# VH-VL binders against q02231: the designs that were tried, part 1

Every score and structure here is a prediction.

Target 1, 213 residues: q02231
Amino acid sequence: MSDNLYTYGVIEQEDIELEIDGVAGAERVYTVDYRTLSAVVSDIDTTDPERTDEDVQVHNTVLQHVLEYDGGRTVVPMSFGMAFKNGRTLKGVMRGARRALRSALNDIEGTVELGVKIITSSEGGVSHDAIRADIGDRLSELSINETENDLFSDRLVVNKSYLVARDRRDDFDAAIDTIEEEYGDELTVQYTGPWAPYNFVDIHIGADQQRGR
Positions, changes and structure headers below are counted from each chain's first letter, unless a header gives other numbers; antibody chains aren't numbered by Kabat.
F, E and O stand for the ipSAE by ESMFold2-Fast, ESMFold2 and OpenDDE, each averaged over both directions (binder to target, target to binder). V2 = 0.75 x the mean of E and O + 0.25 x the DockQ between their complexes.
[cut] stands for letters that were removed.

## First folded at step 4 (VH-VL; framework fv_belrestotug)

Design q23
Fold by ESMFold2-Fast, scan of step 4:
Structure q23 (fold): chain C 213 residues (1-213), chain A 122 residues (1-122), chain B 108 residues (1-108)
Amino acid sequence: as target 1 above (213 residues)
Amino acid sequence: QVQLVQSGAEVKKPGASVKVSCKASGYTFTSYYMHWVRQAPGQGLEWMGVINPSGGSTSYAQKFQGRVTLTRDTSTSTVYMELSSLRSEDTAVYYCARGRYNWNYGKYFDYWGQGTTVTVSS
Amino acid sequence: EIVLTQSPGTLSLSPGERATLSCRASQSVSSSYLAWYQQKPGQAPRLLIYGASSRATGIPDRFSGSGSGTDFTLTISRLEPEDFAVYYCQQYGSSPFTFGGGTKVEIK
């Protein structure tokens, strides 16, 4: 039995309990309520879980699962490693961050984050500027907001994150499929998500025990 | 054209290890996740794990955790699957398969290697 | 993990007939993230359908997919000789990714 709470993110108050893999060997994900908010948590045996590649992936997978479970919900994600000694400590942190959490939930309500990377094929021969204009226009039309990520390769034409309304996600998926069909072997499309909207939320929640993030 | 070419058949004794290679060509190797799926004789498909060739991060099915190791060499566009402590029930055809869209663990598999038969017998 | 049950296990038909293959999930598959593959003896699987209903590039239009939630169907409207094979469904809505047991479509 463990009393420590690993925290993945925050949602509008809802009672959720899932038998899925969690961080640090946890086998259950559930909610802890604070007024109009619920924290998504797992029981773990430490407040300082080791940051492993596997557990970072598990953290993101839990957030995706909660985001899409039973018709879906708005999720404010927390960075990997947030763990609290007990429910009282967690609720105290949520109390202190309540206004910021409510603001974030309102700002991203009913949305998800989708990642798009477009790479020129080894054959080449397509104008990068024309591709950026065409694909950028199509995807911007279907999104609420967007942000550009680093172009770390000469062949990388597009590297963007999009904030997309949940009810427009099927349209966005269809647009990606259409782009891939039309450009064929000229481009490689790397399409990821849905993610809890990491790139569109700026919330810093304090950690107990003076732990730095 | 996209191709995934796997190494040849292996015959191993119980307790040995096997390392199967999968060489990718015709696309940007680091842009797609690579999965491994096996199929025992006359049985269905079983997912084993995935590797991100860009960073080298991996995720494994719990059944294989501790026995399977996925690695890659970006200079040769090759992914490796090493399975240790072989048992007779590990006799199967092992496939590498490319994830179409990069969703943390990948999505559906649009291209497959030809398969590598691994036989474990006393 | 999500268990996928395919039925029938074997479907015996003649060329020109319609084939209907079922895949049932033990729990709801998120966003209809379900794919169908074709496998011939001695060969690797080939992607036919993704997202429950989207046909993969180069796949003939006689192949179609439908369904959502826990119930999915693959339909081959008019069997050609090359369509006699084993068909697998796969969910990718949650990890670990799981496959159905397969349906063998064989000549009568």
Scores: ipSAE 0.000, ipTM 0.434, lowest interface PAE 13.2, mean pLDDT 84

Design s07
Fold by ESMFold2-Fast, scan of step 4:
Structure s07 (fold): chain C 213 residues (1-213), chain A 125 residues (1-125), chain B 108 residues (1-108)
Amino acid sequence: as target 1 above (213 residues)
Amino acid sequence: QVQLVQSGAEVKKPGASVKVSCKASGYTFTSYYMHWVRQAPGQGLEWMGVINPSGGSTSYAQKFQGRVTLTRDTSTSTVYMELSSLRSEDTAVYYCARLGYSYGWRYYYYGMDVWGQGTTVTVSS
Amino acid sequence: EIVLTQSPGTLSLSPGERATLSCRASQSVSSSYLAWYQQKPGQAPRLLIYGASSRATGIPDRFSGSGSGTDFTLTISRLEPEDFAVYYCQQYGSSPFTFGGGTKVEIK
């Protein structure tokens, strides 16, 4: 196979090997160690994988699988498209970013990202503001942090990502159930996750820092 | 294979209503928004509205508000677009299109990644 | 509503030439929610680019998108015979979703 390494994210040093689909037709996801860190990688034929809808979904699925595999772990996700010529190049990048990666792992330890999207049959006005405030208050109380995603429809009232402590996830799930019961068919809730906390990691490890590019 | 298959061509008189169907297959029907876009002969694309197949919630372009109704049947994985009070200006090809998206790591939308083949609606006396 | 203006309306070129198509928005559009579509006569539109610069599955690398704010560009680096078609930009960041008027790329 190829010796190019596609990188999904970084975890605390751990040996993982999974026979699952990866980016660019890869059939294996495994770890490459650098001191107290491990990069989650796949072997691919190129350092410039095509950014397709399918492969972006695969990238997200791999991160979710690693996040939950064998009881779970903290994962610092990387942007789609990070690929390195070889292990030496990857370890060089990890060396340069070690403090930032360590800080991020510590900051998000024991948390997950949950997505909440709510759409109503009502267009806009005071009723939407009231619903948004009510639901926002309930979910904010159960989360560490939150961020708003773009609204693409005037029927889409809430589109947020929440950073939630793992031990509060059951409470968050229960709150979603309560919201669905109370509002009935007035709204539709799309509740997703857990995801690696991409929206809550302040790390910029991109092409600018990649050796061999 | 992901597919959207639309109903056949329609010829209607002014003042009538038309109901076009769009049957989805090859993916989880309730997980993707379905948009409707039309194109008059020799003209560009015009967005009409969107439906969330899960809850049935809809949003319409102002121009079509009050004349267009989007519905779905989850048992048959089918979305319907009904346009009433037809005028000659409504002569067009009508498309359904799936909004591709990921609400995982990046929480973003991919644009309209899968389209039906189109349904020609002709309005004439 | 956000109005998208495409220019030129018609672009006459020969195979092998570079095509540059413009899409300008009446107000700022997040680059995450700008798409480009190709349409050939008698066919449904085909997604080429989403998120201003990301190629959709199966789209050749001669197609590239760029831009941010109010100015977006679709570039076809070396026109192939099958690339002569109408191209539409679209924003899907806010309702109503709007399309540009289209640019027809035709053989000179």
Scores: ipSAE 0.000, ipTM 0.462, lowest interface PAE 10.5, mean pLDDT 83

